# VHH binders against Reelin domain-containing protein 1 (REELD1), part 19

Target 1, 156 residues: Reelin domain-containing protein 1 (REELD1), of Homo sapiens (Human) (a0a1b0gv85r24to179)
Amino acid sequence: FSHGASTVACDDMQPKHIQAQPQHQDSHHITIHTHRTSYAPGDKIPVTVRSSRDFMGFLLQARRVSDHQIAGTFVLIPPHSKLMTCFQEADAVTHSDKSLKRNLSFVWKAPAQPVGDIKFLLSVVQSYFVYWARIESSVVSQQTHSSAHSDDRMEP
Below, E stands for the ipSAE of ESMFold2; O stands for the ipSAE of OpenDDE; V2 stands for 0.75 times the mean of E and O plus 0.25 times the DockQ between their complexes.

## First folded at step 20 (VHH; framework vhh_nb_b201)

Design w1 (from u3 with D56R; at its last look DockQ between E and O 0.07; V2 from the best seeds 0.00; counts 0 for: pae O 9.5 > 2, placed apart)
Fold by ESMFold2, look of step 20:
Structure w1 (fold): chain B 156 residues (1-156), chain A 120 residues (1-120)
Amino acid sequence: as target 1 above (156 residues)
Amino acid sequence: QVQLQESGGGLVQAGGSLRLSCAASGFTFSDSAMGWYRQAPGKEREFVATIYSGGRTYYADSVKGRFTISRDNAKNTVYLQMNSLKPEDTAVYYCAATEYTIWGSEYDYWGQGTQVTVSS
């Protein structure tokens, strides 16, 4: 059974059954780069996770800024990862094995319906003793008109 | 080796209460996540509640405020207190467990289930 267990991990993004200590957010060595600052509905956004340290496990989601609900789907994921279903098919990505990871590339697809501004949340397990939860990317703003002009700031 | 044995099911009138127990053996109970699932006739098995080794609990929306999951590590037992029971709670209830992993919520072990029937 995948429902329920996915709901628990999907909500708080915390590692389960691990003795590692949670680390303060300002001590992580991880960058989530979204490669653009805005998107239109249906867009595909490249997302890169880069770390100066090896890590073993992760959970990645995109969430609406307004209400923190999971949105969109992942359509390309790196080796040693797998898609998860939290509330909608393929709306999260996690590790598929314990191999050491450093640089991961993803493609997220925005819903065809407007969902507003989004950001990515990442939890990382560096070792059996060290993890960070809910590391945030910068906000990726939803364009409010039919322009798909990435890397430009849209007016509020 | 691993055993999960549910008990406490039965017939109850709507609005009544039952407490289910699940006795566990064959793994390190205090490090495990424990859960309850249910399956009504002709329906898929659905999540009811989970309790993690650190004591965090989570519930399906349909049972929030009525059901309480708890654990007793000294007795290797997980409980489900079910209050304000409704006919739609009628199902076979299954205990589930998973051992420690780096990152997971996958249940590795399942009990045989105990019947709960709520009459109108």
Scores: ipSAE 0.015, ipTM 0.205, lowest interface PAE 7.4, mean pLDDT 80
Fold by OpenDDE, look of step 20:
Structure w1 (fold): chain B 156 residues (1-156), chain A 120 residues (1-120)
Amino acid sequence: as target 1 above (156 residues)
Amino acid sequence: QVQLQESGGGLVQAGGSLRLSCAASGFTFSDSAMGWYRQAPGKEREFVATIYSGGRTYYADSVKGRFTISRDNAKNTVYLQMNSLKPEDTAVYYCAATEYTIWGSEYDYWGQGTQVTVSS
């Protein structure tokens, strides 16, 4: 996990270096901000991770609400991170080193075809013994043709 | 320079035992977590066992009750006692080291691996 999550972690989003249970979801100090509440196919959505504490590892994905499949790709990633291939190239982001991280900014690109509502999932490794798996963002709704929200568009 | 050198691998019959050793140098061994990973042909590298500086151990479910990880800080060596070996344990076994800090490990080192083959 030190040099990024393994593809083995793509499904359960858990570190594989320990067999301990993750921390309780309610105990995490991390928030995922999507900056937008809706999106259209092909849109680029800024995603921000904020933490009150430093962490050294992470795995970030976007998943469909309907079937929990990984969707979209990341087109901008912060320092000390690298793109990962779970289902398709660059559909996930993980850390590239063990440097301490706290606030991270990403840009996620929606698939060209409609995939429905999505949410971002984040696993964080604070230390070798402390991790949270599958921290969820709020749902980002797929826009319909009549419900385009231009006001939610932000430049990366 | 950091070095991890595995030894003790080889061919063994199912039900047999092997003891792997990993000699470490070039870093503060006593403060580091040591681990074993393995990679079978056509499969991803998987976690086997870890022992931390304080002696806490973790094992993969597949090896629990059969494998035991231990360390000798005086010798800068980590061991993997493998009992009741199965053909599915066949893999290249890698020694790993990470220097532990309060908030994690700063270093991640790997050995070149040692082949373990379990025949049916």
Scores: ipSAE 0.011, ipTM 0.264, lowest interface PAE 9.5, mean pLDDT 85
ESMFold2 (binder alone), look of step 20: mean pLDDT 85; pTM 0.859

Design w2 (from u3 with D56R A96V; at its last look DockQ between E and O 0.10; V2 from the best seeds 0.00; counts 0 for: pae O 9.9 > 2, placed apart)
Fold by ESMFold2, look of step 20:
Structure w2 (fold): chain B 156 residues (1-156), chain A 120 residues (1-120)
Amino acid sequence: as target 1 above (156 residues)
Amino acid sequence: QVQLQESGGGLVQAGGSLRLSCAASGFTFSDSAMGWYRQAPGKEREFVATIYSGGRTYYADSVKGRFTISRDNAKNTVYLQMNSLKPEDTAVYYCVATEYTIWGSEYDYWGQGTQVTVSS
C-alpha cells in the first residue's frame, strides 16, 4: 500500500506516481498560517495547514528564502503524519497513512545558527492523481540581532 | 485479498492482433488506476499503458497508435487491445493497479503476467 513521501522528493517536493498531474496553483484549497511574521534563531514557530477539502498525502518543509535549502526541524506533528529526514533528522513532515486530512498543526524549531528568512513549502495530494506542489507560506523574517535593534545609517 | 489475473496472451504472427484481459478483485476497482507493463527477456520492466478511473489514458511512445487500453467497471476488468504487433512486442505483460495514489512512482498491485510472443 502507498505511504509517506519518498526521500527522492526532498528537493523537488513532487509526487512520483507515474501519472500524477500537477494542478494550477490558483486552484488549491489550502492556507499555510505561520502565526508569526518573524523569528529568532532557536525559536519554535506554530504552523497550521488548513484545507477546505480532504486530502490524503503531503510533504512539508521549511526553506531558506535565499537559496531554497531546507532548514530547521519539526518538534510537534499531528496524528497520521511522520517525521522525515531529508538532510538532517526531522527536517520534513509527511503523511503516515491514507486517512483523509483537513487541518494539521505543527511546531517548527529554527536552527540555533542564523539561516535568514524562511518560508514553508507544502505539497499536497488530494486524490491519487491530483496534487499541488510547493504551496508557499508568507515569509517569516529572521530578526537581525539577539541583543539590540538599530539601523545601519544611525550607528557609529 | 487483491488479485489481478491476466489472460489472452499467446503466439501471434507479426502484424496480427491480441486482446489481453485482466480481471480484478479485492479492491475498489472504480477508484483505481489500471495499467499494463511488460518485460522482455533480459530487459527491465517498461510502462505500456495506463487508464485512470475517469477514463483518461496514457501510452508509451513505442505502442501509441497500435495499442488501446480500456476498462469495464461493471466487470472489474481492464483490457489491452494490441494491433499491428511486432517481434519487439514479445514480452510478459503485467496488469497493474493503484487503488489510492498517495505519493510514489510504482503501482501497488501486480498480476502474475501473461506471455505474448510475436513471430516474424
Scores: ipSAE 0.072, ipTM 0.412, lowest interface PAE 4.6, mean pLDDT 82
Fold by OpenDDE, look of step 20:
Structure w2 (fold): chain B 156 residues (1-156), chain A 120 residues (1-120)
Amino acid sequence: as target 1 above (156 residues)
Amino acid sequence: QVQLQESGGGLVQAGGSLRLSCAASGFTFSDSAMGWYRQAPGKEREFVATIYSGGRTYYADSVKGRFTISRDNAKNTVYLQMNSLKPEDTAVYYCVATEYTIWGSEYDYWGQGTQVTVSS
């Protein structure tokens, strides 16, 4: 885990050698902010992770609401992170080292084909004894009409 | 200097057994988590098993019930008993040592690996 999540974690998003049970979902101190509430195929969506505490490891994915399959790719990742291949190249992001993280910014690119509504899932490892699995963002809806999308300003 | 030396690998028929050993030196063995990873040709390295300093163990689903990890702190050695071996268990098996605190691991040490080949 020190060099990032293993591909064996792609499905359940759990670290495989953590000496602890997952923390309760309601006890986390992390927020996943999507800078848009809707998207069109091919769109780039800024995603921000904010935490009130430092953490060492993470695994971030986008999943379809309909069938929970991984979707899209990440085209911009923060320092001390690396792209990961679960289903396809760069469809996930994980840490590249054990440096302390707190606030992270990403850019996710939607598939070229419609995949429906998506949500971001984040697992965070604070320590070998404390981690949260599958923290969820709000749903980002697939647009059904060719309309102007909301402000997608990226925050540093 | 930290050193991890794996041994016990080899060729075995399906259904057979092997016992891997990893001799460790150069760090405080008793305070470290010890584990095994494996890498098959053309595949990514994957977690197999780990044993923490307190003796707690964790296994990959693919090896549960077949593999057993153990440690001997007096000998600074970690073991992997592999039973009911399958062709899909064929891989290079790597020993790993992890120093950790309550705030996470400090460093991982890796062995050079030992080849395990399971024939049909």
Scores: ipSAE 0.007, ipTM 0.243, lowest interface PAE 9.9, mean pLDDT 86
ESMFold2 (binder alone), look of step 20: mean pLDDT 86; pTM 0.870

Design w3 (from u3 with S53E D56K A96T S105T; at its last read DockQ between E and O 0.16; V2 from the best seeds 0.00; counts 0 for: pae E 4.5 > 2, placed apart)
Fold by OpenDDE, last read:
Structure w3 (fold): chain B 156 residues (1-156), chain A 120 residues (1-120)
Amino acid sequence: as target 1 above (156 residues)
Amino acid sequence: QVQLQESGGGLVQAGGSLRLSCAASGFTFSDSAMGWYRQAPGKEREFVATIYEGGKTYYADSVKGRFTISRDNAKNTVYLQMNSLKPEDTAVYYCTATEYTIWGTEYDYWGQGTQVTVSS
């Protein structure tokens, strides 16, 4: 038995134990929706994944736009999911079983310190032969003291 | 939540037999390696046996020929048949699992253990 968790997927977000080939990014049927366009340090941001097709597995992260480093933690995850540790505890989310998934809801917590603008990255495994790596959300901007709170509308 | 629950331990006379069971939940059992470790009083935890997802087995030299590890994927259960037990086999026996994810990550899980006592 291994005494440590492998974190190889944390970097490239690619499946390792399947003979699947990556699909073209334009062929994915998935959207990542952030219910906010901006955030302040320590904020909780709802994130939803919507898919037109069922998928078996996923890996979700938040990364800084500036240097692509993983940031923040997940504080709410949907059923059939589990928290994953890449660089720090609960900084990623993955599936806990092979049940079919389609729409998922998460809550991401921003670091207490400013980390700049972020994007969510999602890898999805539809089957043992089909996956998409690093599907990107829109940018969620870090708020500055001068930015008006007007654009932080949480869409239902 | 991941759970490994051991059962089947107890007191047995030297030369006797016991069968341990470990019921697993909260992870993909069929994609995981399952195993048994044991810890005697005042000693370090030691490897006993393992069975991989493909059915391949390995044993500690001290138990080869006497112990048999098996699994039932339909029941999410791993077993340890212990024959020709010796006083030296007295220990807390722990069920363990290594989950291999499609992402190449590995997670280790442990049960709470079950006491096996072999009297001389």
Scores: ipSAE 0.470, ipTM 0.761, lowest interface PAE 0.7, mean pLDDT 91
Fold by ESMFold2, look of step 20:
Structure w3 (fold): chain B 156 residues (1-156), chain A 120 residues (1-120)
Amino acid sequence: as target 1 above (156 residues)
Amino acid sequence: QVQLQESGGGLVQAGGSLRLSCAASGFTFSDSAMGWYRQAPGKEREFVATIYEGGKTYYADSVKGRFTISRDNAKNTVYLQMNSLKPEDTAVYYCTATEYTIWGTEYDYWGQGTQVTVSS
């Protein structure tokens, strides 16, 4: 019965608590670990969210570095979470209940078509008036099939 | 699917009593404020009573001392005990809920309504 994040938050990833402001980015207790620094189209990437403190709610998306648009889908998600559709089916994950959470494991699947470098964005609700929005992972770079030095141009 | 189903309405003589019930499903009842509104023909809906998650209640001045709102979280049901009814209480009575969520979004739900008619 518990609602996850509202779909109106698909763009800004902001909780809607009427008397709260987001906490300063340098005060969060969360690490978003990707298990690769690069990916190829169609790859499945494990993602781990770890926190030194309990939290109740979250919204996780992968986004293109170039234009901040949502990309790819989640194919494995932890207990107490549910898939969410922002732009395409299963392109976001949110909480399914208020159980306290600490360590969450996900698998993200890159689109079959090239979308460029990506990063993960996470918003976290620790308590009714304490939250962080748009915590970023490191960049996961898209592997390419060729480069300018590998095309059919004159070589030095 | 969210549902609020009112029951217990009907015809009653002035000075009589009725008890309305509202069975709720499809949302987290225990995290919700529950309430009643009413609408007489040709008039806007008006507030009657609310009961919050923790049990605090509020009433419209026109019903204070005559109506009592209560809730049973185990049965996902809210009640409106209506005593000393007056012809002015004649209206369709709507059950309503405001669900509070972890994300801070509030969701409002409305029932189908039940007719209460008080004869003089």
Scores: ipSAE 0.167, ipTM 0.604, lowest interface PAE 3.3, mean pLDDT 86
ESMFold2 (binder alone), look of step 20: mean pLDDT 87; pTM 0.875
OpenDDE, look of step 20: ipSAE 0.068; ipTM 0.460
ESMFold2, look of step 22: ipSAE 0.117; ipTM 0.537
ESMFold2 (binder alone), look of step 22: mean pLDDT 87; pTM 0.879
OpenDDE, look of step 22: ipSAE 0.037; ipTM 0.381
ESMFold2, fold request of step 29: ipSAE 0.089, 0.109, 0.120; ipTM 0.524, 0.542, 0.563
ESMFold2 (binder alone), fold request of step 29: mean pLDDT 87, 87, 87; pTM 0.871, 0.875, 0.876
OpenDDE, fold request of step 29: ipSAE 0.415, 0.395, 0.435; ipTM 0.722, 0.720, 0.738
ESMFold2, last read: ipSAE 0.106, 0.000, 0.124; ipTM 0.543, 0.102, 0.565
ESMFold2 (binder alone), last read: mean pLDDT 87, 87, 87; pTM 0.874, 0.872, 0.876
OpenDDE, last read: ipSAE 0.411, 0.331; ipTM 0.728, 0.679

Design w4 (from u3 with Y52W D56R Y100F; at its last look DockQ between E and O 0.11; V2 from the best seeds 0.00; counts 0 for: pae O 9.9 > 2, placed apart)
Fold by OpenDDE, look of step 20:
Structure w4 (fold): chain B 156 residues (1-156), chain A 120 residues (1-120)
Amino acid sequence: as target 1 above (156 residues)
Amino acid sequence: QVQLQESGGGLVQAGGSLRLSCAASGFTFSDSAMGWYRQAPGKEREFVATIWSGGRTYYADSVKGRFTISRDNAKNTVYLQMNSLKPEDTAVYYCAATEFTIWGSEYDYWGQGTQVTVSS
């Protein structure tokens, strides 16, 4: 796990060195911020992870709200991270080392075809014994043909 | 200085029992998660059990129903009661700790390990 999440974790987004723990989502100190509330196919969406504490590992995905299928790819990742292949190449991001991380910035690229509303899911490993799985962002809605693009400014 | 010292290992026959202890010092024990790992010859280190500061416990499937992890905060000690031991349980058992700080980084510590040998 020190060199990134295994593809075995792609589905449940859980570290495999410890047992699953209930209600992790209720006690996390992490926020996923999407710089847009809606998107069109092919759009690039900045995603920011903010944490009040350091962590060593993570796994980040975008999933469809309708069926929880992984969607899109990441085109910009922060240092000490690497692209991962779950369903398709670069559709997930994980850590590349055990360096301490806190705030991370990503850019996610939506599929060329409509896939519906999406959410970002994040699992964080703070230590060997402490993790949070499947922390959710707010929904990013798929735009209709008449919808205008929202502000896509990226935070440094 | 952080220290984790395991004890209680040894040779036991299949079906027997052992109780491992891990004495901790150098960090706030009561706020830390404690755990046990093991490594058999030629195999990777694997998770055995963990106990959180709040007392929540988790076990590897291979030891569920046989092993029990517990802690005594007054003694800064974590225990692993191992019952119904099998030859497959033979390994070096390592104590591990994760120090928790409310808004800070957590730290991982490891003991030197204690040998457990289960004969058939």
Scores: ipSAE 0.005, ipTM 0.260, lowest interface PAE 9.9, mean pLDDT 85
Fold by ESMFold2, look of step 20:
Structure w4 (fold): chain B 156 residues (1-156), chain A 120 residues (1-120)
Amino acid sequence: as target 1 above (156 residues)
Amino acid sequence: QVQLQESGGGLVQAGGSLRLSCAASGFTFSDSAMGWYRQAPGKEREFVATIWSGGRTYYADSVKGRFTISRDNAKNTVYLQMNSLKPEDTAVYYCAATEFTIWGSEYDYWGQGTQVTVSS
């Protein structure tokens, strides 16, 4: 039996409860901390999800700001979670059981090719009827590369 | 081993009332969603009512205002109070239970059913 989000939720990130609607975004108790504001292709980015309330289920994805498509892969995930393939291997993480969760740590790996700015999106199920969908992190900007040499310092 | 046993069915006149009970065992009742479905002869089984572990209830439009689902976690029992019964309520009524689901509601276990017959 599937424990965790089904692949039907990959696009809209919505749990399918009988006659339940998501809670207002301004009422959630979740912080998604990306630990940096920029990234380069191929970087590994630590992501921490912290909640002041217990929750049972979640679905986490990284998405491009430009077109909202899923990007990158998760290479480390916490206990009571599992990797999920929405479109490409390991591009989402969900819960593996109903244990109560509060603090989850992940490592996301950016694609080797440039994909632009990204955000993390998180849906959280606190209880059977209480959930938030598509909670956003801050933007993590794609860093541009530059090269330069410094000249030797000298005094004329 | 999950068991669901319905009782309280029978013959009743239109406008009357019945109370169905479903005794449950073999799973953690207080953490489960419970529901009632019904099936008239030659028809598909249809949803009647559900009650979630937190007590929130949902009803089919055809029974809203007439039927009430409730649960007693101390007795591992779910009830369906059926008032203002009509001949079209005649069916076999099934108790249903589901494993804990976070991203969808599906009933995994069914009782044997109890007959409700409403005469005019």
Scores: ipSAE 0.013, ipTM 0.236, lowest interface PAE 8.4, mean pLDDT 81
ESMFold2 (binder alone), look of step 20: mean pLDDT 84; pTM 0.857

Design w5 (from u3 with D56K A96V S105Y Y107S; at its last look DockQ between E and O 0.08; V2 from the best seeds 0.00; counts 0 for: pae O 9.7 > 2, placed apart)
Fold by OpenDDE, look of step 20:
Order: sequence, then C-alpha cells, then structure tokens
Structure w5 (fold): chain B 156 residues (1-156), chain A 120 residues (1-120)
Amino acid sequence: as target 1 above (156 residues)
Amino acid sequence: QVQLQESGGGLVQAGGSLRLSCAASGFTFSDSAMGWYRQAPGKEREFVATIYSGGKTYYADSVKGRFTISRDNAKNTVYLQMNSLKPEDTAVYYCVATEYTIWGYESDYWGQGTQVTVSS
C-alpha cells in the first residue's frame, strides 16, 4: 500500500493492509469539490480534495450513479500520486508514496459516450489504523444538451 | 534470517481440496501479516488472501467462499484451505510475510512457492 493501492481495492475501495474497521463516514474531515455540477461526454472536470488533517494514502474513482461502475479517466494528477488501472487504464488515482497529503487537485475526463450521472468516491488512509472508505462527492449530472459552461476554469 | 517454507501443494482434480501450509521463522510471526499469492504460467503474480496479526482476513474475489486463510501463532504457520478447486486455480502459490507499522509496510518476505495443479 505504501506505493499505491492494490487493484484488489478497486471494487470495495478498502485498503487491504488496514487491520482496523473503517471509520464512520460522518466522522471524516474531507471534502470533495467537483467545481462543476454537470458535464457532457468528453468534458474535463476539475476535482479537488480538501482535508483538515494529513493523510498518507488514497484511492480516487469516478462511478456511475446508476450502476456504480467506474467511469472516465484522470488526465491530471497531483504530486505524490499515480494513475491506476481498475477497469481501464487511468480510471483511478492513488498515492505513489506515503508522504503526508492534505489538499489534492485532479482533472477527470468523462467518457466519450454518455454514461449518466457520476459521483467521485474517495478512500483515505490517515494511518494503518485510521481510514475512511468511499467518501462521496456531490452528483455531477450528465447534460442533456451540449452547452458551454463558464465553470471550466481550474482553480490554481 | 527470515525463512518461509510452503508445503501441501500437488495435483488434484477439479472440485477437490488442498491445504497449503507455510512455516515461518526468523521474525516475530505473531506481529506480522501473513498472506498468499499465486502465479500462473504466463500471468502476473496475484493476491489470493491475507490474514493480519489480529485475525482479520481478506480474499481475492476469485477465491471468496472457496479458500480460507488461517494462522497458528504457536506453530508460526499460516494455512490456506482450498476447496472446490478449479483448473484456473493452477499456479505456484507463494507465502508472504509483511512486517508493518502504523506508517506503512517495512518489509515483505517471500517463500519459494509450492505448485498447485488442478486437472479438469
């Protein structure tokens, strides 16, 4: 796990090295901000993770709301992270080392074909005994028509 | 020196059972996570099961419900009970010991492996 999540974690998003039970989701100190509330196929969406506490490991995915399947790919990742292949290449992001992390910025690219509404799921490992699994973002809705959104600006 | 010695492999018919053992020495067994990996010909090594010092277990989806990992700290031995074996379970099975702290894994130790062959 020190060098990233195992593909074994792709489905349940649980670190397999942790002996303790997952923390209650309401107890986490993490927020996922998608910068956009809707998307069109092929769009690139900035995703920001903010935490009030340091953590050393993570696994980030986008999943379809309809059937919970992993969707899309990541095209920009922060330092101390690496792309991961769960279902397809670069459809997930995990840590590349155990350095302390807090705020992370990503860019997710939607599939070329419509996949419906999506949400981002994040698992975070604070320590080998403290982790949160499947922290959810707000839903990002699939657009019914192509429209230019002004929110395409990535926050620095 | 750390030593991991696997045993119990062999040839078995589909639907049959095997029990692998891994005898460990050279480290504090009771404080380590123990696991099994396997590697089939032409494939990459894949995770099978792990058991932590506290007894918590994890399994690969492909073996859930069929395989059971357990440990005997008094004997410094980890076991893999394999039931309902399938031809696709054919592989060299490796024992792994992981020493870890709250901040990460410190080291992994691997056995030499034991061959498991499941005939159709």
Scores: ipSAE 0.009, ipTM 0.249, lowest interface PAE 9.7, mean pLDDT 86
Fold by ESMFold2, look of step 20:
Parts: C-alpha cells; sequence; structure tokens
Structure w5 (fold): chain B 156 residues (1-156), chain A 120 residues (1-120)
C-alpha cells in the first residue's frame, strides 16, 4: 500500500480527494524557513517546515522562480517522509505514513549547473480533507559568481 | 463490494423541501467522509456538501442556509435535507464516499444518482 503523494501531483501539487477542501492561503499555520537567502550551484541548503498545528500529509518541491520548473534534489529528509521522483531522482519529498507531523527538517542540494533563483513550494494536508496547496518560501537567490582568470597572452 | 444507493429524489415545487438519503455498505462508514455532488444538464458535476467522520460540515455557497447534511453511523446512512428549493437546484444528486487516506486517490466512491426536479 503506498503512503504519500503520487506522481500525478507533481505539476499542480494538489491532493486528489474529490472531497478535499482547499483552504485560503492566509489561513495556514505553516512557515518554510530556508536558513539562507542565497546559494551557489551544488550547495546544500537546510530547509525547515514549522507548523503550529499537526498535519498528516505533504508534498515539498524546490522550483525555479523564472519558469516554475522543479530543480535540485533532497539529500536528507525527516522520519515519516520519503523521497519522490517527479522528473529526476529525489526532486520531491512526501509523507510516508499517517503519523502526525509538526516540524520537519530537510536538506536540499542545488544542481551542479546554474538554475537561477529558487523557492520552495509546499502542499499540506492538515487532517481528513483540509489542505493548503503550494505554500511558498521566500526566494533563495543564486549568487552571481564573477570568475576572474589571469590571461597569460602577454609576457615581458 | 462498496455500494452507495441514493433515494428520496423526485419532483417538487419551488420553495418546497426534499430529503435525500444515501445508504452505504462495503467500507468502514464511520471512518469515511460522506458528501453530495450534483450535475445539472449541460454542466459539470459540482460540490454541494460534505460531512466528515468527526461531524464537521462544509457547504457550497449556493446552498448554505438552505441545505443540511447529516449522518447516522448506526444506519450507515447520510442525508441531505433540502429546503427552500429553487429551479436552479434541479440536477442529478450523487452521494460520494471517501475512505480515510492522507492524499486521496482511488478512495472516492460514487452512487448512481437520484434526480431532483424543481418546478417553477
Amino acid sequence: as target 1 above (156 residues)
Amino acid sequence: QVQLQESGGGLVQAGGSLRLSCAASGFTFSDSAMGWYRQAPGKEREFVATIYSGGKTYYADSVKGRFTISRDNAKNTVYLQMNSLKPEDTAVYYCVATEYTIWGYESDYWGQGTQVTVSS
């Protein structure tokens, strides 16, 4: 028996209960902390989800700000969660069971190639059929690295 | 096997009342959310009301104050009391059951529907 979001939720991040009741964004009790405001390609970024209420289910992705496409991978995830593959290995995290969850810690790894600014999107099922979809973190900006290499085309 | 059987539909004059029933079997009714959807001719199926296993209810804005959903766990039955009916309420009404799951796929069961016709 599978416990978690299915891959059909990868794009819209919506629970597929016909009777699920989406909640207005301003009524959720959840904060996504991205412990840094910037990153370099290949960085590992701690991400914590804090809630003032218990919740049972979730789906977490990182997405590029420019085109909303999924980016990067999760390399550490909390108990009662599992990695999910939407488009590439380990690019999402979902719940693995019905246990009540409150505060979850993750580590996200940026792609080795530059992908630009990112943000995290989280959908949460609090209980039964009450959910919030696509709660956003603050933007995490890709650091602009100016590479400087000495040019050796001139010699005295 | 899961079965949902609606009853209580029919023809009623505007301003009248009707009570729909849905008898359920083949799953743990007391752990399930029960609800009603409706489909008018030429329209998509739309939400009407739901009642969760803990008793909390939700209603579509178009029926708030006129419709009341309730459940009897001893009889495995959900009800929809429909008051102050309008011609716009004319539709096939479907009972729906959702077993407890966290993300909700393949757990929704639909009844065959019962016709409600509200004459002007």
Scores: ipSAE 0.016, ipTM 0.315, lowest interface PAE 7.6, mean pLDDT 82
ESMFold2 (binder alone), look of step 20: mean pLDDT 86; pTM 0.870

Design w6 (from u3 with D56R Y100W Y107T; at its last look DockQ between E and O 0.06; V2 from the best seeds 0.00; counts 0 for: pae O 10.2 > 2, placed apart)
Fold by OpenDDE, look of step 20:
Structure w6 (fold): chain B 156 residues (1-156), chain A 120 residues (1-120)
Amino acid sequence: as target 1 above (156 residues)
Amino acid sequence: QVQLQESGGGLVQAGGSLRLSCAASGFTFSDSAMGWYRQAPGKEREFVATIYSGGRTYYADSVKGRFTISRDNAKNTVYLQMNSLKPEDTAVYYCAATEWTIWGSETDYWGQGTQVTVSS
C-alpha cells in the first residue's frame, strides 16, 4: 500500500489491503476534472483530481466507455506518484508513498488509434479502513472529423 | 524479527490436493492480512489468495473454487488448501504478511517459498 497499488487492483480498482467495505459513492469528496470534454487520438488531456480532504493512496485509470477497457497512457504525473502497468506500460497511476495528498494533476495521452469515448476512474484510500473505489469523471468524447473543438487549453 | 516459514509443498498428480502452511512469528499475526503468492519458472510472481484479519478472503480468478485460504490466529498460521491441482499450478508458493499501521499497510514480509509441482 505504501508503495502503490498492486496490479491485483487493476481490474476492480479496489485496494486489497483494505478490510472495510468501500464507502458509498455519493459520500466522496473528490472531483475529477478533465479540462477537456473531447479529444482526438494522440491528444494529451490534462486531468486534475481535487479533494476536500487528504488521502494517502490512489489508483487512476482511463477506461473506454464502450467496454470498460483501460486505454491510453499517462505522460505527466504529480509528485509522490508513480506510473503503473495494468494492461500496458504507464496506463495507470498510483501513489509512490504514503504522503498526504489532496490535489493532483496528471496528463493522459490518448491512444494513437480511435478508442471511443473515455472516462477516468479513480480509487482513493483515505485511511486503512476508508476508501472510495472507481470514482468517475465526466465522459471525454472522442472527436469526429467534423467536430473540431477548441477546448484544448491546458489549465494550470 | 519477522519470520514466515512455508511448508506442505511437494509433488502431486493432476487432480490431487495439497495443503500449504505458513508459520508466522515476530509480529502481531492477528492484526495482519496474510496471503499467498506464487511464481512459476520464467514468470512473474502472481497473487493467489489473501485473508484479512477479519476473515474476508480474495482469490485470483485462476484458483477460485479450487483453493481456500484460511488462518489460525492461535497458531499464527495461514493455510492454503489446494484442490483439483493442475500442471499450471506448478510454482514456488510464497507466504506474505501485510502488517497494519495507523497509516495503513506499510510492511510486507515474505517467506522463502515452498515448491509445488503438479505432474500431468
Scores: ipSAE 0.008, ipTM 0.243, lowest interface PAE 10.2, mean pLDDT 84
Fold by ESMFold2, look of step 20:
Structure w6 (fold): chain B 156 residues (1-156), chain A 120 residues (1-120)
Amino acid sequence: as target 1 above (156 residues)
Amino acid sequence: QVQLQESGGGLVQAGGSLRLSCAASGFTFSDSAMGWYRQAPGKEREFVATIYSGGRTYYADSVKGRFTISRDNAKNTVYLQMNSLKPEDTAVYYCAATEWTIWGSETDYWGQGTQVTVSS
């Protein structure tokens, strides 16, 4: 029995069920709550996935808004999940078994280097026939320590 | 070595019934999705029915309400009960196995096929 998403799914985050029916993005029952609207490099950000319906499988990543590349690492994950390496260690989380899941809590750690605004992407398998791919969180903006530089000039 | 052995095919008159069996060995049957496909002369192989490891079933529209797939994990056997048979059901029926994961397939296996002929 497989214990999680295949690394082939790292880019498109798609389940590989030939008989499954992909669902319209507007019909999912999932909320991804980031608990912050902004972050600084190196921050740890709590992330909560809440569903009004049971689901079996998932794949969670954080991605840069600018180019959709994976960023950061997960440092705390819930029961019945496991860390996955797509490009760097622990940069994704997937299910570890088929137990029914409903509310999952994670902690994501931002890279020490600036990567810009990020969002979380989640694919969910509710049943063998029903899945949603690439459900998005709200954007978490990268904060900076200083404001934009003002132009200072004298005019007559 | 994986083996899928179909049986129960034959000649039947339209409106009749037939039950196919597929005995499986050489893999973990309880972890696999089992299915039936068919191929009529001059046509491509088409999907008939699937039963997943958890027992959920899925059918092609052309057979819904007439065919029933079932499995016996203790005997490593999948069945296809075919009722209200029509001449267009005439085909070679193939048993298939896929070791399905929550996220996708790992391997596909096929049987040798059994002939079903429905005469009017």
Scores: ipSAE 0.038, ipTM 0.396, lowest interface PAE 5.7, mean pLDDT 82
ESMFold2 (binder alone), look of step 20: mean pLDDT 86; pTM 0.861

